# Designs tried in a protein design chat: miniprotein binders against q9h3h3. Part 3

Target 1, 235 residues: q9h3h3
Amino acid sequence: EDGFTAEHLAAEAMAADMDPWLVFDARTTPATELDAWLAKYPPSQVTRYGDPGSPNSEPVGWIAVYGQGYSPNSGDVQGLQAAWEALQTSGRPITPGTLRQLAITHHVLSGKWLMHLAPGFKLDHAWAGIARAVVEGQLQVAKVSPRAKEGGRQVICVYTDDFTDRLGVLEADSAIRAAGIKCLLTYKPDVYTYLGIYRANRWHLCPTLYESRFQLGGSARGSRVLDRANNVELT

## First folded at step 11 (miniprotein)

Design GA8
Fold by OpenDDE base, fold request of step 13:
Structure GA8 (fold): chain B 235 residues (1-235), chain A 102 residues (1-102)
Amino acid sequence: as target 1 above (235 residues)
Amino acid sequence: DPEEVEKLLEKLLKLIERAARRALEAIERGDKDEVKWLLIKARIILYILKELVTDPELRKKAEEVLEKLRKAIKALEEGNLEEVKKILEEILEEIKELIKEL
């Protein structure tokens, strides 16, 4: 993805965040209802703007599943943004280490594994596997973008609580692979999103910390995870 | 493509308008958490916009809107909802002007 494509996708994500979500919340809904909910709202058929013949008549920003242990805590995002603006004004050098320290200081530690899939059975099957893993407690929270009019790729986001916890990030990769997902995964901390930092930014910051590639017959995790910042394999 | 950049800038400005309008509605409902969330989103959109903009005057106006958002956040923290409303209305007017200048 070029810089412009990343910024366009960011604008679409911000628009989607402001529209209604279709949510399965395992804290309030029995796990036995998940299969009926998945059948009612397959992400390949749910449309972004409620197109005729879709299962939704109104706009849908995201389809999401919340696990039993899910707690919506994003930390001090306003304090993070204020500190970021002050840092820019100071003229001090901005590095990946600077952003990591800002994230830690303001407790904005969430991150996500991202996968992009074409609309269809493979997407719906992948989403069903992830949704089950969330309801079963192997993952905390996930969301998928609805189908766009142009038939572009849909994104699945699987969140982790702490991007600085390498073990937690790797456990989420393992759970995604156990759900049968074989595509490329990229991991992005939410701190980069909250500060508007995407590919081709003026500071040359890479918002992708990890990359996971599926491997047949490899490690017990079924993937190779690359630390993009250090160019080191973690698995 | 300059035309694609302009379309993206317009989209970002319209998203700020939407966030500001929803924040005004949230104030009327007494939902301070939604107001806070919408102000966070508006800041993100402005950060993206500032990176895309090459025109110094448009960049300056985006920075002025960011300063107004900082004042609105402070007013929200102080419980001064009337000041938050006033600032959000000023932001809506300024964004409307920016869209016309594109």
Scores: ipSAE 0.851, ipTM 0.935, lowest interface PAE 0.5, mean pLDDT 92
Fold by ESMFold2, look of step 12:
Structure GA8 (fold): chain B 235 residues (1-235), chain A 102 residues (1-102)
Amino acid sequence: as target 1 above (235 residues)
Amino acid sequence: DPEEVEKLLEKLLKLIERAARRALEAIERGDKDEVKWLLIKARIILYILKELVTDPELRKKAEEVLEKLRKAIKALEEGNLEEVKKILEEILEEIKELIKEL
């Protein structure tokens, strides 16, 4: 594996975070306007830097939908970062357990299901299904990357409030599957994002906590979910 | 590949510079929440940068910037926006110099 692929992706995500976002906010916008908004801003056509002929003339970092119950609460991220820095100088081991404890102590509990799709109808259809689930209240917050100039896969992120609440995470997985999405989903707690930790890190931490694979039959939720930390199936 | 690492380091430094510039603009508007968000982001970018750097002098300078970020966050918590502004201007100048040095 290329040792810097994750770092390049992280840098691109950081850049996108700081560019303008296109947001459908159900707290201030009627649900009946969602379909027109989706048609105006399909993620396969919204360009990262505002190409001529695209729906956007200016850079777009992310396309997002906020549900009616969305209440932003990142927790004590500044305290988390301070504790992380202190931990690294303390001589104490850095393990998945200590990361989990930092997240709990500072209430940085959010996380996200991730899916990667090529630009085109499948991406736009998946995003539309997710956006509707958010506006209808089955999910709370989601975002999708716009199309990059060089092409390549785009990412949909579906957020949950608490990565330690397994039932809540599984309910979000079920809502994603109910929207007709059948691709692989991976779940990353936001604590890893706020600490700049990715897959090939020197602490041997695994930022992917859960993995979901679609199944035609089986569980009532339509997927098989694996706890990556314990190699245990949750469904 | 040393050339690829250098390009990634330059990209990360430019992102820190951008975060600092936006934070200065947010201070002028009195938007303390945006300042906080941008300081958090700058810290993340610096964490990534520190993991990539092997040059001891560059690592030392990166740690100095991180220390200034800690002080800026403390000043922001205390409501001292003038101190936050002063520190951000120092960070911005240090980042500009680091970009010139590769």
Scores: ipSAE 0.827, ipTM 0.921, lowest interface PAE 0.7, mean pLDDT 89

Design GB3
Fold by OpenDDE base, fold request of step 13:
Order: C-alpha cells, then structure tokens, then sequence
Structure GB3 (fold): chain B 235 residues (1-235), chain A 97 residues (1-97)
C-alpha cells in the first residue's frame, strides 16, 4: 500500500471511531453467548452505514470483543501529542528511537497486529477465531472493520498492551496463528497512529515494527516474525 | 491523482469539524472522557492533513478549539481530567505559536 492509501484508510478509521461500536464484552456477557453474537453480526455482513438487509440498521464503526482481563488504558495521549508538537517545533531530529522514548515517557505503549482480508467466509471465520481467543483469555481485545459500500478489504486489529514487550507481541502472534489465521500480519504501535504517522511520512519513519508470515511445519509458533527496524528474524 | 488527494483533504477537514462538533456536544452532556477522546482524534486528523499539505495551521486551529472546549468543560464540571487536558492543550498551543 502506498502512502496515500494508508492515509485514506486512516481517515476512514477515524470516521469509524466516531460511530457506535458493536461490542461483545466478556466481562459482562457470558462466553456461551459468543457464538450467537458472532452469528448475528458476521463482519462480512455488518455494513458501515447500516445498509438495507444488513444485520445493523444504524452506522457501525467497529465490531469489537473485549476479554475478561481487558482494561482500557491508553496512557497520556494528550501529553504525547503536546510533546510531539513541541518536538517538531524544536527542529530536533526525529527517529524511531525518539518515538519509542515518547511512548515510554507518556505510557502510550499499546500496539496491534493488523490483518487485511476480503469480505466473506474467510474473514468471518478468522474473526470468529480471534473473538474466541479473546473470550478464552489468549488475547485481550480485538476489533474488525465492518463492510464498506465500495467493498475492499476489512481489517482485524488484535491489540497488545506493550509494543516494547517483544515476548508479549510474539505471544499474540502465536495466539492469532493458533486461531487458524494464515495471512500476513503487521504490528503497529498505537503511538504512530496517535501522532498521524503513516507510510511515506516526512521523517521516513516506518510505523510497522514487526511482520509475521505463516510457516508450514515450522516452529511451535507457526510463523516467522521479522523485526522490521533491525531486519532480523525473531523466530 | 491530484483529484483523489483533494478529496481526501476535504474529507479530513470535514472529519475535523465533525469531531469538534461532537466533542462540544459531549462536553455539554458532561461526557468528559469521550469529549477528550474526540479532541485527540481531531488532532490526529490535523496531523494527517499537515503531512499531506505541509500546512500545520490546521493543527494550531484544532488545538485552539480544543482549548476552548476543554475550558468550557473544566468550568462547568470541575473535572480534574478536563483541567489537566486543558493545561496540556494550552501548553501545546504555546509551543506552536
């Protein structure tokens, strides 16, 4: 995806964030209700604006599942943004290390594995696997974009608490692979999202820290994870 | 395509307006955390705009409006979160002026 496509997708994601979400919260809803909820709201059929014949009559920004251990803590995002604006004004060099340090300083450490899938059975099956993994406590929180009018790929986001915890990031990859997902995964810290940093930015920052490729017959993790910053395979 | 870029820019501007308007409504309803989150989103969109256009003026404008909204919330609710958010927004505004 070129820089323009990434920015377009970002704008769509920002619009979606402002609309109501369909949420299954495992903290308040019995796990036994998950299958019925998944059947009622398959992501390939839930439409972004509540099209006629869709399971939703009203706009839906995201479909999400919250695990029992999920605690929403985004850190000091406003402080992060203020520090970022001040840094830009200072004219100091901006590196991936700079962003990492800003994230640590402001406790904005969340990140996500991303996968893009075409609408259909494969997407719904992938989402069902992820949702189950979240409810079972293997993952903490995930969301999927609803179907757009123009079609295109839908995105599943699987979050981790700390992008600096390499083990935690790899464990989430393993859980995603265990759920039967075989597509390419990319890992992006939320700090890049909160600062509007996408591909082809003026600082030449790569917002993708990790890439996971499915591996047949490989290690217990079922994937090869590449550290994009260092160009080193971690598995 | 220049036309596609222009359409995206227009969309970004509209999203900022929508975010700020919704933040103001949420503020009036006393929904402080949600209002703050929308102001964060408005700032993100302004960053994307600045990257696309090279113009940081919209970042300043969004920050200015955020200060106004947060001040209104802080005065109405006395919520410490709103007060802290206001302080941070004011500091940010000073740094870019």
Amino acid sequence: as target 1 above (235 residues)
Amino acid sequence: DPEEVEKLIEKLIELIRRALERARRLAEEGRVDEAIWLLIKARIIAYIYAELTGDTSLVREVTREAVEILREIAEKTGDPKAEEALKLAEEALKSVE
Scores: ipSAE 0.787, ipTM 0.908, lowest interface PAE 0.5, mean pLDDT 92
Fold by ESMFold2, fold request of step 13:
Structure GB3 (fold): chain B 235 residues (1-235), chain A 97 residues (1-97)
Amino acid sequence: as target 1 above (235 residues)
Amino acid sequence: DPEEVEKLIEKLIELIRRALERARRLAEEGRVDEAIWLLIKARIIAYIYAELTGDTSLVREVTREAVEILREIAEKTGDPKAEEALKLAEEALKSVE
């Protein structure tokens, strides 16, 4: 049961990707409209399937904010998938290093910080802070899941452009913390998502590259960040 | 729990079918980028299915259907993105068959 939790979440995420999104796009919408939009669509009240009494009448897969400087570039995902399939039949070893090299070769470098929060004020406040950071230019793009069931946790994803750029990933962590977020963050490169690789996989790969824990007292970032690939603390 | 595993497998198969049907409709409408992304999603779901079951048949089926859809898009639109995507899908089909 618990061994299939990642796969169930992956299936739901794939389903959500195929449904309509609610998007605030700072490239086409004035920043002065953000607060009204946030008040209309708090993620704890936007329902996955358009329940009575919710702000949305139709299904919503994701709620997203695009920053003014957001320039989407997923890289060569199709080439990545083809090379991955060829690698699997080649007999060559599949390791975190080979996954990293595939991602670099195909320019599939994006990744995301993830946080999980229960519906309510804390989630809505965290999302509002992230959304403002995106519109203000400290972050580039973020999304949050709608409410699918009472009491179930929702996820906020904050994207970065290049998981190999450690400084950039840590700067995004710092911006998330500056928005007042204190929960556990995990960082996952998108290459794992595009190859369907989750915690329970036959290669024993770990899709989480970094973990960030808020720590009272300390650096300006307020984070303790662990590099899962090398099992060392970066901060 | 065998019942939970079976429900997950059924969901994955349904999601693949849904993604491929939407990709075909987008191809008919000439919406190249959107169709390609749905084919990418179908392939991801097929990877998850293969990992859960040990059966790569859906990866092969999705790849074969992607070739058909991409051929239609490339012929209809002449879009270089569709032509590149088709070449990659044809090469991938040799790997999984």
Scores: ipSAE 0.822, ipTM 0.919, lowest interface PAE 0.7, mean pLDDT 89
Fold by ESMFold2, look of step 12:
Structure GB3 (fold): chain B 235 residues (1-235), chain A 97 residues (1-97)
Amino acid sequence: as target 1 above (235 residues)
Amino acid sequence: DPEEVEKLIEKLIELIRRALERARRLAEEGRVDEAIWLLIKARIIAYIYAELTGDTSLVREVTREAVEILREIAEKTGDPKAEEALKLAEEALKSVE
């Protein structure tokens, strides 16, 4: 409902990153405990700052689920940032190709499918489906924002480990759709996040690499996926 | 609108300060990986600030503080992760000074 700029949402995400997270970690927690955890912490009821009557008494930045095979690997983000600063002063043009090459060179290859949903049953149901897909091994890791503002939308992020592996990105889309999710999905490589590049940037880069729309009778995956940079359908 | 932009600028500055203060505390406790991650985050926030304002001074300030924090960790602990992170921070500083 609220008209936040991309930079305002980025600042909120940075603040949330530094607050406590509620995590179901399948690497250390039996899968049989997942349903109880989901029932205790529905994202529509977990509050950003620990409001009275919510299941959490303290601020929560994110609600997350880590799959059993999840191995965190952000890559060489420090080197990426240093090279980015050198590139900006070099006089070389900054294009999607140079961002892609920086990401590859520094092994900063992760990215995420994003979906935005209003608080309520639809959000909680979507999150539960995603969380189950993560614990069952179809997805590696996902997070969802808590309830912060009246009428405000919340975001689910579903991570993939290599945005240059288009088949792997499409397989994650398919797993999301198999969980019953039919809303619009957008995909953002983490390289843009680590370099602070959002929609309004001087280079006119588009941080959204792919867009996925659910379509009955479409591709075998049940999705129509568009490459936003080239305006080309991948499916 | 302009008022929301100004609030955003103030928030970015405060988030940088908080990240750097926490990174320094973690460094004093010997928690090198966590400190490095907060320094990365502070730099991301400084990039957002620079794009919004056209002012790169916070990128330079964050980079200088990162060098100081990492140098202290490296001297105190000899941790090779701190040495590598320091090298990268010094390289970044050359680009912004």
Scores: ipSAE 0.816, ipTM 0.922, lowest interface PAE 0.7, mean pLDDT 88
Fold by OpenDDE base, fold request of step 13:
Structure GB3 (fold): chain B 235 residues (1-235), chain A 97 residues (1-97)
Amino acid sequence: as target 1 above (235 residues)
Amino acid sequence: DPEEVEKLIEKLIELIRRALERARRLAEEGRVDEAIWLLIKARIIAYIYAELTGDTSLVREVTREAVEILREIAEKTGDPKAEEALKLAEEALKSVE
């Protein structure tokens, strides 16, 4: 995917964020209802705009599952944005270290593992595995994009609280792998999203910090995780 | 493709408009947290626009509109969250003017 495709996907994601979400909240809904909810709203069948014959009649931006320990705390995102705008005006150099420090200063530390899957059984099965892991407390929160009209790949996002906590990031990778997911995973801090930093940006910042590849029999976690910034394997 | 880029730019502008309009409606309903979040999203879209066009004027315009919306909320509701958000937006606006 070229840089332009990334901006298109970003625009679509921003549009989706403004539409209603289908949410299973384990804090208020019994875990025993998860299977019925998954059967009612399989992500391969839920349509972005509520197409005729879909399980949703209204637009859906995301399908999400919240775990028992989930607390929505994004930090000081407005302060982060203000500081970012001031930094750009100053003309000072911007590096990955600059973004990390901004994130820490404003407590905007969330990040996510991303996987892209074609619509169908494999996607629905992967989502069901992730949703169970969230409800069981192995993961805190996850979301999946609904089916687009064009039938493109759908994305599953699995969040962690702190992209600077390598152990927490690796634990989430392990939980995803334990759910039976074998595809490529990429990890992106939300700070890059909140600042509109995507592929091929003017600062040459890479928003992907980690990459996870499935590995048979090698690691207890069933994956090989690469630190993209340092080009070092963490597992 | 220049035509595809132009279509994306138009889409971004429309999304900003939609976000600001929804934020204003949410503000009128007293849904302060949700309004603030949409204003954050409007800024993100403006950043994407600025990256594609090199024009940062839209970022300033979105911040100005956010100040107006947040001021109206703060005056009507007295919500401390709206007041804090307003302060941050005003600080942001001062930094880019």
Scores: ipSAE 0.785, ipTM 0.907, lowest interface PAE 0.5, mean pLDDT 92
Fold by OpenDDE base, fold request of step 13:
Structure GB3 (fold): chain B 235 residues (1-235), chain A 97 residues (1-97)
Amino acid sequence: as target 1 above (235 residues)
Amino acid sequence: DPEEVEKLIEKLIELIRRALERARRLAEEGRVDEAIWLLIKARIIAYIYAELTGDTSLVREVTREAVEILREIAEKTGDPKAEEALKLAEEALKSVE
């Protein structure tokens, strides 16, 4: 994915963040209602702008599921941004290590596994599996993009609390695989998102820390996870 | 494609405007955390703009507007979160001027 495409997708994601979300909150809604909610709002049919005939009449930015243990804590994102702007002004070198330290300092540690799927049954099935895993407590929170007018790929984001916790990141991968997901997964810390850092940025920072590939007959995890920063397999 | 890039730039500018306007409305409603979050989003969009164009002026402008909005919130609500956010925005503004 080239820099332009990544930035375009980022802009679309930012736009989506400003529109209403369809949320299933397991903290307030019984788990028994999840199936009905999934049937009512299949991601492949929910449209970004509430197209005629869609389940939604109004714009929807994201479809999300919150687990029982979900607590929204983004850390000190404003402090992070201030420090980032100061760092850029200073002319000091910026490395992946710099971003990691900024994230730690400001407690901005969330990250997400990402998967891209074409609209349709496979997407809806994947989302249903993820949503169940969230409601069952195997995952904390996930969201999926609604269908775009152009019928492009939709993205499912599965969040973890700490991108520096390798074990936690791997556990989330395992839970995603256990939910029946077989596609390629990429893991991105939110710190890169909050700083507007995408692929092919001027600092040559790679926002993707991990890549997970499904593996048949492999480890109990059912995936091969690559640390992209070090080019080392973790599983 | 230069035309596609220009369209994206225009979109980014529009998104910033929308974010700031919504942040103001949220501020007026006393929804401080949500207002702050939209200001964060506006800044992210400005970063994307800066990456595409090499121009950081929009980052400064967004930060300036954020200071104004946060000041109004802090004065109106006395919310410690708004005061802290204001301080951080002011510090950021000083660093990029």
Scores: ipSAE 0.786, ipTM 0.910, lowest interface PAE 0.5, mean pLDDT 92

Design GB3
Fold by ESMFold2, fold request of step 13:
Structure GB3 (fold): chain B 235 residues (1-235), chain A 97 residues (1-97)
Amino acid sequence: as target 1 above (235 residues)
Amino acid sequence: DPEEVEKLIEKLIELIRRALERARRLAEEGRVDEAIWLLIKARIIAYIYAELTGDTSLVREVTREAVEILREIAEKTGDPKAEEALKLAEEALKSVE
């Protein structure tokens, strides 16, 4: 890829989280305004720091669409973090099972399908399809990074409520594919993000729980989904 | 790439500082939920720093700062969310001391 490490990407995501977001919120904005909003703020042209002449003159951390049924609830993240600190000092083993149990205990169950695309028409088209799926109710919430530099890939995140609900995760995959998206998707539970756990970590944990690969006519959903933790196909 | 690692370390430290400063400003404005989220972000960044460097001292320092900020919020507002967040930060501090 472009030589970025997981830690550099994590730092950029944290910085973006703290800057203003461009949000289309279907809970307060009529759906008929979506197409105009998408045309005004394509992710390939919205700049990270508000370059003059771009659609935004001020910094944008993320571009997001909230669906009508989206209820923001990250769970007990502070309790999760406190329990994580206690676990690390306890000497008890850190395994994927312990992370899963912490997430369940603290109701930090959200996760996201991720896709990486170069700036341009393909990115803007994919984002528009996902945004429409969110507003139409097939997906609940999604975000996309703005353009930070020439030629850098951008990320679309499509959230689900519960990474342990495999049917819900598969339904989100299916909705993404129905929007015409055929690239590789990877799924990361938010518990890993809130604990700062990325691929290169001391516990050798794999934060990618599922992978989705598009296939023509191979399944009713148009993709094959692999459970990375158990090396089993879910579809 | 030691230069790139040093730049990343400096970026993480600056992000923590920015998050904590903004959390204090939000607390002064009575925006408790936003302040708490910035404190959560500061801890995430401290976790990333600890993983990159092997040095957990920033997790401890951020936790102490979070206790201080949350104590001020809880005293000023009496908000149950701030009081709960303070309790959790104090529990976390006991684990890292």
Scores: ipSAE 0.837, ipTM 0.929, lowest interface PAE 0.7, mean pLDDT 89

